# Designs tried in a protein design chat: VH-VL binders against Thymidylate kinase (dtmk-1). Part 6

Target 1, 218 residues: Thymidylate kinase (dtmk-1), of Caenorhabditis elegans (q22018)
Amino acid sequence: MATDQKRGLLIVFEGLDRSGKSTQAKRLVESINKKSTESGDASSSPSAVLQAFPDRSSSIGKLIDQYLRKEIDMDEHALHLLFSADRFSKNQMIRDNIAKGIDVICDRYCYSGVAYSLAKGLPEQWVRSSDVGLPKPDAVLFFDVSPEVAAQRGGFGEERLETATIQQKVAAVMPTLRDDAYWKTVNADGDLDSVEKNVFRIYENLDREKPFESLEKI

## First folded at step 7 (VH-VL; framework fv_benmelstobart)

Design s55 (from p2 with heavy chain G33A)
Fold by ESMFold2-Fast, scan of step 7:
Structure s55 (fold): chain C 218 residues (1-218), chain A 120 residues (1-120), chain B 107 residues (1-107)
Amino acid sequence: as target 1 above (218 residues)
Amino acid sequence: QITLKESGPTLVKPTQTLTLTCTVSGFSLSSYAVHWIRQPPGKALEWLGVIYSGGSTDYNAAFMSRLTITKDNSKNQVVLTMNNMDPVDTATYYCARKGYYGWGSYFDYWGQGTLVTVSS
Amino acid sequence: DIQMTQSPSSLSASVGDRVTITCKASQDIYDYVAWYQQKPGKAPKLLIYDASNLETGVPDRFSGSGYGTDFTFTISSLQPEDIATYFCQQYDNYPLTFGQGTKLEIK
């Protein structure tokens, strides 16, 4: 009650390929916006926006997309910095939306960038440094899916980073990035509706009164 | 082999500050959260707080005003400090590692526990 | 806070019996439940996590089930070494909370 202008939340969806995180990110955005509109019949603005990383529609993101689709080759350090640059290109948009009370739902964030680069053997301190100063998520929803369930889902192996070998290395690295203070596990082996219920419950219990911070380390 | 071991005073006077150290072996504190849990004699387990792999902390609201958890990754040590001890704080204090499988805050390895008696 | 209520508070059973303990959460906690065994003078030992997953090295006579608010822990064929107090724990939300414990004794 002391803060009339409650801020928006920054919520990040992370997980291995085929975890269903992208579907759940979209569903959360749609659910928040539907509730916001229905609370005021007078055409209220949306309460949430979706930001996927990399933003494959941007200039930087198009270059990353070409790499992921195996259309170009690139030095791994340069690629890491392009992923970081893509995130920083949205830094001010995220902060502006949060200040306006608009929730920002990110499909992947710096944790994907760090985990994949570490899985490729790049130097740990350097890899962890390039995203310092980005907005700190209020929550990272990590989508934990069994390898058997993930393998059944379509599209596996179509991009460079979707090979079984890199997924195994990323799975080993991702736990080292976890901070249980704001990382929450979503059991993604369930059906879509069960997973959606879990996601929304985590969302509705987040504390908008906490200070909105920047990442000091990753 | 994974181990956690609590150390510190076994007797504390009312109003004094308790300091307990948890020394870990067989895993890195930069990769695992460590929690503190206590158990008064003959009673249920009570969660106190956690220090995460990244160094941030969360505390049970009941203890937050007098509880601090810190760590030194290079020394393999987690330290619990609790101010203004009272006889009702008499309990066995455990440090425990967050579970290996999955992402939930359940505990796969526990220290042996150290009984702290608060009396005049 | 999420309250975890165990039933029964104590029970006596014979070697070879099927033993069932229940745990009820005050709100939906999905499958975020662990079960621990604690023998006198010892630290708790993890048996089950995510309501039904058996921890490595734990005998298969132990099992768990449940989702939402109602959870069950079962010992299919009680052994003498199973005499202990058993606790459930939720990890859906902070503060983490434990059941009051069920003391298991052999007749």
Scores: ipSAE 0.000, ipTM 0.440, lowest interface PAE 14.4, mean pLDDT 84

Design s56 (from p2 with heavy chain S28T)
Fold by ESMFold2-Fast, scan of step 7:
Structure s56 (fold): chain C 218 residues (1-218), chain A 120 residues (1-120), chain B 107 residues (1-107)
Amino acid sequence: as target 1 above (218 residues)
Amino acid sequence: QITLKESGPTLVKPTQTLTLTCTVSGFTLSSYGVHWIRQPPGKALEWLGVIYSGGSTDYNAAFMSRLTITKDNSKNQVVLTMNNMDPVDTATYYCARKGYYGWGSYFDYWGQGTLVTVSS
Amino acid sequence: DIQMTQSPSSLSASVGDRVTITCKASQDIYDYVAWYQQKPGKAPKLLIYDASNLETGVPDRFSGSGYGTDFTFTISSLQPEDIATYFCQQYDNYPLTFGQGTKLEIK
């Protein structure tokens, strides 16, 4: 067909801490960019950028970072809106990259924000409303890790949202956000290479010809 | 404990509309998509369509013009409606749960199936 | 549409035999293949997904392999309860399509 360029894909990596999602997001970006640099053609070999949320280096993200490190306290409604503001601060960057044919791989997105706020007991309708209008992912890769495997990987306990109690509540809530039309579940109990193959398989099969949409509801 | 059960008429006359209901138990329709598949006697399985957990649908193009899948999460029910039935539509109709891992368009649990005969 | 061609259409084997069934896709479908067992008068039962992943609760004598266009389903040591028709299914693209089935009979 007569298209000057194919659009980029928005792919979101979600899951609990210690699911390996951040490692796999980085590996996907590296794999895409390696293929792109080898071809030297951005239109036939897409490139990718990694966007982690929260972006702890931004002005909004620095405030979130202080909260997560327990350096400040704030009302949970205010925190929820800061997480939403952090995502919206990247809204135009995401859309611009997609329009240029650059894939955007997000390590966490609105689904983490909603799940953590619901786990804290904030009102469901209010929590689900603040991220409406963000770009809709072409796929959400949900990294499903068994509690036993996650416990063996360690690394919890230092930050505010890294307690076992909060993680257990988030684990119960996150599946309720799933829309299996575009959410793809990755078995994260496997070794890194097996998980990477599954991630890349999902990536390769995504349809760049579909319209790029905005989230109407979460 | 996970079950799906098809219900509806077993006999349909040519040109009539078929309506089948799939009632699920042991999981929620807000978390899992449900597919409809049929199998004519002694023949291969044919995929008809799916309704996803979020409510969107995809249909086999061969049936799209006469096929509608809807659901009511509160009733744990998925409904298949197919217009203009023909004797070649005689088949056992199954509802099945969308697989959990990967692309997921495989079926981990199936209803027992209901035979629908289309005859005058 | 993606065509799934299954072979053989039927076979007979003895208890304890190694049984193989093949499935060929008309185009590259990666590893997006599932295998089902269907006993007479019953709904299909999932055995294998993603070409080689064994469904929970399925005996380990069942296995799958393949990538791209050629897929194999194996029963390493046939048991009497394995009498059934076996189907492959692709889920790389819509419409989802199935093989025509392999009827397995025990001698």
Scores: ipSAE 0.464, ipTM 0.790, lowest interface PAE 3.2, mean pLDDT 89

Design s57 (from p2 with heavy chain Y52W)
Fold by ESMFold2-Fast, scan of step 7:
Structure s57 (fold): chain C 218 residues (1-218), chain A 120 residues (1-120), chain B 107 residues (1-107)
Amino acid sequence: as target 1 above (218 residues)
Amino acid sequence: QITLKESGPTLVKPTQTLTLTCTVSGFSLSSYGVHWIRQPPGKALEWLGVIWSGGSTDYNAAFMSRLTITKDNSKNQVVLTMNNMDPVDTATYYCARKGYYGWGSYFDYWGQGTLVTVSS
Amino acid sequence: DIQMTQSPSSLSASVGDRVTITCKASQDIYDYVAWYQQKPGKAPKLLIYDASNLETGVPDRFSGSGYGTDFTFTISSLQPEDIATYFCQQYDNYPLTFGQGTKLEIK
């Protein structure tokens, strides 16, 4: 329903490993909070918060973390539902922050969940069903990085879902989830400062159009 | 390969309705907005309107009263309808895809254009 | 409506020359400017977006700069295939508007 206060924005960062999305998510949160502080308002509350998925510190997230580190095994359907449960465990926190005018920046969301499960061969309708009812983001920033640039950033292959085969399948699937109405593609091939500037410009445009209406649902 | 192609009548009489179809390939209309732009012979480009991936539309106020843009995602088609055609509406009509990167409505792929002449 | 004014309307230059075209917006449009190349009988082709970003596959002799109201498009070393009309476009606000075009000819 409509409110009499402009709400916070729900912004989701998606992309493959080594796209720089996690770094940019942290930088955006820091920039929003710094600007709020510099405006002269001594706020007791932040203007933006970071929510990474999976939240590896929660009870659900610790179980997911054990799976990703290969410490336990489980059925792929059960894992998919755990990822979905992890997101729903934050549903009320997201809604509460948004209602207070606090922006929520998510490092990964349901789009990662859908893409990874589809890459593993699970049925599309079933995979999408478990995230129905989650808050729909105001924007998804999709970080598009060329393979050449990603290779220069190092790392890879330590955890269960970091294999080249799975990442290649996810790279093919995730773009098919794009909806131009709220997905914005970020060219992640630039240096960190250039990408940060482009991310903040997208944020400023969203901030100008802040709605009164409550978040839509997926 | 990404392509857009305009089709429809090349000759329209004054007061008639123009209907043009843009057929796309290499991308999904559920993922990309498609714009219509026209260019009278030897003149500047004029933006007409857009249909967004989700189905919402925006129109140039100069044409809004006589312009409708619709689409059918399953057919890969976007349709422009313009009522009450006048000789000054003679132009090459283009459909174009919204740019891939960033916030803005710039156009990374264009159809070849179709010349529509309004006259006898 | 935001008016985009291009200068010059036409110009002639020699192969190898540095060519500069300017575009002025009637109000602040940040860096929301694209530049297009249009050859006779063809659709426009995107060259530059966000004032300075080169589109994939476009030669690096093409560049753009500017912010706010004043924008510049440059060809660092003119080639014969660059004969075309060039247009700027703003996308800060609706309706989207284009410059009147600059016709480039080789001497």
Scores: ipSAE 0.081, ipTM 0.643, lowest interface PAE 6.2, mean pLDDT 87

Design s58 (from p2 with heavy chain S53T)
Fold by ESMFold2-Fast, scan of step 7:
Structure s58 (fold): chain C 218 residues (1-218), chain A 120 residues (1-120), chain B 107 residues (1-107)
Amino acid sequence: as target 1 above (218 residues)
Amino acid sequence: QITLKESGPTLVKPTQTLTLTCTVSGFSLSSYGVHWIRQPPGKALEWLGVIYTGGSTDYNAAFMSRLTITKDNSKNQVVLTMNNMDPVDTATYYCARKGYYGWGSYFDYWGQGTLVTVSS
Amino acid sequence: DIQMTQSPSSLSASVGDRVTITCKASQDIYDYVAWYQQKPGKAPKLLIYDASNLETGVPDRFSGSGYGTDFTFTISSLQPEDIATYFCQQYDNYPLTFGQGTKLEIK
């Protein structure tokens, strides 16, 4: 094993539906891994994994998926805790990958969970408390897309929480969660390639030498 | 109408502490960080430090030992404190709003500036 | 610290001229460069960020380009109101640093 290996980065992609964040998260993972494969010194080139939240393939995620597909109803406090439990179920996997020098790219994280629950009217202090102790992202890339551009990118989903009313409320709430010490705003109105270039530029500027921390507040 | 305005003493004696207040309007300190920059007469701009939305700070290492930036979101105020002032610290002091895109370590709106003269 | 070397230090031009100012970083800073306009007795005004992005409300005669270490700022057709000192700024790493400024005057 190489000594003096730098740690991995935790990078979170947040934004509204149709902001292109999921496409960009996948593209960043692919770009990092392609550069890692091309290098002659693998220890100098990080690799990456993608972690989407909620993880709809897990037992917890399958229950969340049923709610989102409107197959079941659930108390909103119970649902909030299920979303939080889904994130904590990956807590050790994230920390292990970071320690091994593997970058973890998250498609949504606690900020989505907090924003959607606050948009539904749940109590702010309670909502912000359940994800404390999760790994702290090195960066949150917030995909800022104009409503006009978002409307052109695809049809509205058939799932719960994919309504104009909820999206408007989330759009008002999500920016209030921003901590600009580590949140980076991506102009998502551009074409896919221009946005990808900006995402990779932000990624390359991240400092692997700062301590990897846990969230003390959200 | 986004505005920032610096206020504080215009004259400081050597070895004294400078305290400047930046009052913002048209945006929330919970949504935007604020930087402090200074400009000695006829010279280039010099970055001093930043306070982020969450209250954490970063300082230029050249000033870190004598510089403190704090804020009160409810008052819409950011405060810069600099100890042990010297005549070479004579400059126009600006507060400026942290940029929105990317790292945001550029300045999209500036206060009018306040000239601080350090002399006996 | 990253040094930003700006040239020329002063420039004289006529209304309607194309004006170009350059800025060189002492190390690779990607495209993390902003350009500011400062008129006498006034605060600087942001014109360009991320080397080439025009700030909202800034006339399209202003443009920027460059990547890595070499950056240019251009005014395509100089107007009387553009007479000012222009500064570049890097934001790849702390401390944030500025060029020495270019004073633009009418002939």
Scores: ipSAE 0.282, ipTM 0.726, lowest interface PAE 4.3, mean pLDDT 88

Design s59 (from p2 with heavy chain G54S)
Fold by ESMFold2-Fast, scan of step 7:
Structure s59 (fold): chain C 218 residues (1-218), chain A 120 residues (1-120), chain B 107 residues (1-107)
Amino acid sequence: as target 1 above (218 residues)
Amino acid sequence: QITLKESGPTLVKPTQTLTLTCTVSGFSLSSYGVHWIRQPPGKALEWLGVIYSSGSTDYNAAFMSRLTITKDNSKNQVVLTMNNMDPVDTATYYCARKGYYGWGSYFDYWGQGTLVTVSS
Amino acid sequence: DIQMTQSPSSLSASVGDRVTITCKASQDIYDYVAWYQQKPGKAPKLLIYDASNLETGVPDRFSGSGYGTDFTFTISSLQPEDIATYFCQQYDNYPLTFGQGTKLEIK
């Protein structure tokens, strides 16, 4: 299969707190960019950018950050829309990078937003509607960590959404969001290097020739 | 508990169409792909095709002209249809779920299999 | 199509023995290999995926290794219930293909 140009890939990393997904997202970006730099040929070697959601440095993200730190209270519907607005604020940046052949690696996406809002008891149809029209990931890597391994990594309860009760409810909701055509479950109980190898193999096998789509449902 | 179960005719005449149904329980067809694999008596396993959670399909080129896989998520059923059966198609037919971990089509849960004999 | 060649086609061993089965791919398939156990009249059961990852609930006497074209499946201490036919499968490319199988018997 020959290509005249190669588009970028949109890859989303999802998982519960302490799954190691943020570390793996950074490592994937570093690996892609290292290969690009070493080749000296930007046309044939993709580069990548990391986009974490929420973007706590933006105006919208600063407000979300205050809520997560328990510094302010907010209606849960308003918070859900702020999380959605934060993702849409990056919509054009994602599409522009993909068009330029730059891979976009997202640490959390709409699936986190839906799962956490459903875990809080918000209406399912309403919750699933707000992110329709966002770019559709080429792959969603769901980092599955056993409760025993997660407990050994420590640190639950630091922020508003980092409690065992919320994490249990989120874990129950996640299966309803899977689409096996592009979701892949990563066993995150392994050591850092073994998980990284599995992530990179998933990445290497993604098809840049497929049309880049928008989410019509979640 | 995750289960898959094949059902359909156990005897088919040459030139007839085979229709097999795979009924699943313990998981959603909107979330998992289902594959069909067959095994002639005493022979190796042979992959036929897959229907993904999205409803898209891929088929083994050797069978593509005769083979259709469809599904009905509301009934928890996947249906394999194979036209123009002949005696060499005698085999145990399995449906199986696409693996949960990693990137690839291995099979973590299998149906019990149904033996289909093709003879006059 | 990618051909998967298993060796040996059959073997006999005693309880407690170390048993090794080999699978060779006709081209580089990375670590995209699964191993299955099949007992007479039963469906195959997944034992190993991604060449070396043990499926949940499978005893740790079973192991797999390999990368590229050469893959090995090992039973460290054979038990009577391990009498079965074992198959490798590649999933690097379609069509998915299986080895011919290795029939394991007790001496």
Scores: ipSAE 0.005, ipTM 0.534, lowest interface PAE 10.2, mean pLDDT 86

Design s6 (from p2 with heavy chain G99E)
Fold by ESMFold2-Fast, scan of step 7:
Structure s6 (fold): chain C 218 residues (1-218), chain A 120 residues (1-120), chain B 107 residues (1-107)
Amino acid sequence: as target 1 above (218 residues)
Amino acid sequence: QITLKESGPTLVKPTQTLTLTCTVSGFSLSSYGVHWIRQPPGKALEWLGVIYSGGSTDYNAAFMSRLTITKDNSKNQVVLTMNNMDPVDTATYYCARKEYYGWGSYFDYWGQGTLVTVSS
Amino acid sequence: DIQMTQSPSSLSASVGDRVTITCKASQDIYDYVAWYQQKPGKAPKLLIYDASNLETGVPDRFSGSGYGTDFTFTISSLQPEDIATYFCQQYDNYPLTFGQGTKLEIK
C-alpha cells in the first residue's frame, strides 16, 4: 500500500500547431490550482505548474527562438541537441516538483523534438537517443487535428516549423512514437469546454501510486 | 450576483414549437457552459442538452432530432427550441450553469424554472 | 445510458435522526456523482459533488461517500428545514442522468 505522501503527476500535451493543446494545458493548470484553493488544502505553492518547451526565455531557448523566427540559421544536428538541452535544463525542476506533490503540465516535450527532427530527415537512432533519461510522463495527451484543418486556423506558417509540408511529415511520424500504455488521444474537433472535460477526466484517473520513472527509450 | 432566469410561453399546443430563453447575469457566457434540464410534475430530472462557452452543443439522444440550443453572448441569453411538442413534454424547464473548475458537468447555479404545459 | 437507481423512494424520520440514502450506478462512474436538495416548487440546490465534497455554504451535517457503483448520502442529525426531495446525478458520461429521487418527510 502507498505512503501518505502523494507525488505530483507529469502530463505532456502534444499535437500539431493550432490543435488547441496550449489553451487546454493552461486551463488544466488553472483548474488544478483553483480546485486546490477551494478545497481548503491550499499551500504556499501552486498545485500545478506549466512548462512550455522550448522555454524561449532561457539562454538556450533564446537561441532556439531566433532560429524559429528565421533570424539565424543553424546546422540541424546542432539545433536538435539544443532542443534536447532545453528539455534537460528543466529535468531537475520537474523531478523536484513531482517529489513535492506538484503536478507538472508540459506544453510539448521530447516527442515534438523527435518528430520534427525525423521529419527533417535526420538519422532515426541518433534522434531518438538524445532525450533518453528525461522523466517519463504519466500521460501524453495527443491532440488530434488534421494538418489541413490546422492550416486554416489563423497565423499558420509564420514561423519556420509551421509550414503545411513539415506538419504533414510530423503527422506521419507521430504514430511511431506512440505507446498506448500512457498516450491518450484527445479529439481536438470539439469546442474548448467539451475538450476540457475530457482532459479533466483523463487527469483525475491517473495513478499517483505508480513509480515515477525515467524514459529508457523514445 | 450570479442569476439565471427562464422565460417564454407557459402553454403550448401539441405539434407546435417551444422556444424558451435563459437570461444570465453575474457571469459571461463566453466563460461558462449552460445546460437545459426538465422535470415533469412529480417526476425525476431529465437532462436535455448543453451549449458550451465556445458555442458547440451536445444533446441527449432522446431529444436530438427536435432540440436546438443557441446563444447570444452580447445579450446574455441562451435559447432552447424544441419542435413537435407533445403532452408528455409538460414539465418545469430549468437552465443551469456548469461549474467552471469542476471535473464534470454538475450544476452550481440553477434558474427558478418555468412550467410549460402542453395541451389543446 | 447509465442508470442511477436511488433508494428508498420515500423516507419518514424524526428530527435528530441519522438519515441515509443510497444510489447505485449501472456501471463504474468513479467518484463522478453529485447530490441535490429540492424543496417543493423550487429549483434543485447542489449539496455534494465528486461523491464526498461539500459545496460551499452547505451545513456539515450533510455528507457523501462512495466510489465506483455504490454511493451514500447522509444527514447526521435531521433538522426540520431538511425536509425535501434528494437526487443523485452521475456525470461520468452523456447523457447526464439522475436518480428517481428520495422524498424525505418528518414523522
Scores: ipSAE 0.005, ipTM 0.450, lowest interface PAE 15.3, mean pLDDT 83

Design s60 (from p2 with heavy chain G55D)
Fold by ESMFold2-Fast, scan of step 7:
Structure s60 (fold): chain C 218 residues (1-218), chain A 120 residues (1-120), chain B 107 residues (1-107)
Amino acid sequence: as target 1 above (218 residues)
Amino acid sequence: QITLKESGPTLVKPTQTLTLTCTVSGFSLSSYGVHWIRQPPGKALEWLGVIYSGDSTDYNAAFMSRLTITKDNSKNQVVLTMNNMDPVDTATYYCARKGYYGWGSYFDYWGQGTLVTVSS
Amino acid sequence: DIQMTQSPSSLSASVGDRVTITCKASQDIYDYVAWYQQKPGKAPKLLIYDASNLETGVPDRFSGSGYGTDFTFTISSLQPEDIATYFCQQYDNYPLTFGQGTKLEIK
């Protein structure tokens, strides 16, 4: 019983607000699916789905959305667990898609959750524990944008976690989560098309033959 | 002020184990991977292996059976251990920092290198 | 393993000359190529990454181009301090591999 169908890839897009990561995540999904359609989708080309975290449309995500829009207040430990619960609510969907050969592109993942909670001063060991057991990304694309370019890209401070102070603290913390065996830094200062080409080249070089793993640590 | 510096024995006898230490300054080993590359006199550069910021390693298959790379972030040190040295292993050994952007397995800063001679 | 072949193995040029070195990969490596300069008795120095991106602090007379299997490194106006051996390196796949080097000397 050989099918010779390769597994899907889990690819995570991380970065500060206004880095262009969300736009690039959508573009990658569209590029993969267009290529799959052009080949006739005959088990030779992968398909992809986009999963943004938090998923603001779910029951858990609606509560997160209310907090982010400043409509409710919440204990910071409870909020951290709510973000973690949101990710785990998608755990089986991610694994099922990977097993079917479908690529999963995540706009933010546990690294955002850990970085924001650490930036707010929550205990490091506790913060790093709640996402253990989530699927391990094949790649984390970290979008590095200069402050000048980010400032040109629009609205700032419209939600609770979008202030300059919290973003500065997150920028200091996020690099401490890096494992450069599978984290890749994207220079996000370029135009959208140039960045898209670099993202797609990283994607094309990922190894589908490697074992699919779970996160044993952050 | 980013620096890397190799240290260790300059002369090794055949069949002995080589241990080289790379001491880094101006950056954190928790943020950057460090590679080992060697160059026999008058020949091309040859990649040996890497230890990534998260402690994962990759080795050139040609050396994998006798090569180990470890690190201690608190000491700012990366250690290469190579067993069963042979005269053909005579080379200048470099440690180098992984590049920041993209795949990043290019080298933006290099140590000065240390010549290791393998002879009786 | 991916083989990187440089051409020429050596060349002589005069100050002010345009110098071109080529590097050919045995398979498609996209733009995952770096170029290094090595002076006698010293470590290599990064000049170019991702085939065409100039490293910070490197003079703009150095440039790179290419995609896929064929790559070019150019010095637009040779200076005395540019006399060195130049190496290309691929980082598309492990093991990482280097060209054999091009030795550049003054006439």
Scores: ipSAE 0.006, ipTM 0.552, lowest interface PAE 9.5, mean pLDDT 86

Design s61 (from p2 with heavy chain S56N)
Fold by ESMFold2-Fast, scan of step 7:
Structure s61 (fold): chain C 218 residues (1-218), chain A 120 residues (1-120), chain B 107 residues (1-107)
Amino acid sequence: as target 1 above (218 residues)
Amino acid sequence: QITLKESGPTLVKPTQTLTLTCTVSGFSLSSYGVHWIRQPPGKALEWLGVIYSGGNTDYNAAFMSRLTITKDNSKNQVVLTMNNMDPVDTATYYCARKGYYGWGSYFDYWGQGTLVTVSS
Amino acid sequence: DIQMTQSPSSLSASVGDRVTITCKASQDIYDYVAWYQQKPGKAPKLLIYDASNLETGVPDRFSGSGYGTDFTFTISSLQPEDIATYFCQQYDNYPLTFGQGTKLEIK
């Protein structure tokens, strides 16, 4: 008596600071879980989980957090590998949830890691190699926000990687990582509810019948 | 400036193979998918197929048996090949870039179009 | 295939008029609709995507609305340069399909 079940989806949210991506990632998780409970067949488990990278609460993530808050300094190669190690520390959790039919929504992933390290001038081939073998997203939602709109949001710039210079370099690099087969650009200049509706429709149209793959290149 | 340009107008005899080249500038084929669309004189637009940035393709089922789309990222070129041409295939052929925003295969930049006439 | 049906097939209006074109999908396509302008002898130009989003550089007299199966395209104050054929396109499912076009002429 085996009940057929669809696999979970891996969806990655990428974008510059102040794009609203973190808010939208949380809203998508909440919407998926709410719809699951409203179907009339209440589950004992949520239908989606949120995974932010870096996971600042983990041992690896605490070191990254201290660097980002300017409390410690670190060689840039070592930092790149810590960001990669942080993602790989969640590799099995992602695969297990997908196999159980639980969607995994990531706030940032390897694309942020590659873009920031390339923006800092680290060697391209080396930077692109460290995250090969991670689960391949079913979709990367890239949140594109105009500089004018981003400047009006919040008081960022307190952390090491929030400088205008590094953000400009990341903005130039990130589009080079795009692959139209699974990257979707979201216009993040819209109001919060309009962006949320567009995110959810991208989500609803993803194909759970496709094989779940690993990244062969980045 | 973003541009796409189809190879020059061509005359094809019935049963022969059509080959069209789309040359792009101002964006990378490794970052954007390119579609082929045609328009018979005085008729609606008809979608033929796409090659995605990663190299995978999708084709309109009506043309799948005789249509191939390939690309060479280093040359900035996308190539459409269609076998067994018939007079009803007479149309202006366009290459177009997949839209920047969202899930959507809409087209934000189009080539100028090239007239393909199929006649004996 | 998803069929897109435009109404009217042709339209004559005066400069300054509000012009409305409708597009109906044979099934629910959410808001996955684009609108194009095509002038004689030229390639189509994108005006609207996701049913209501105005493409960069397109004049704000153009607008779109709709969800599901019924979509509307509006020119709020017709200008002479707006003489063209207008097409809707769905991108909810393959094959991608276009409406038959609406030919707009000025009196």
Scores: ipSAE 0.006, ipTM 0.531, lowest interface PAE 10.9, mean pLDDT 86

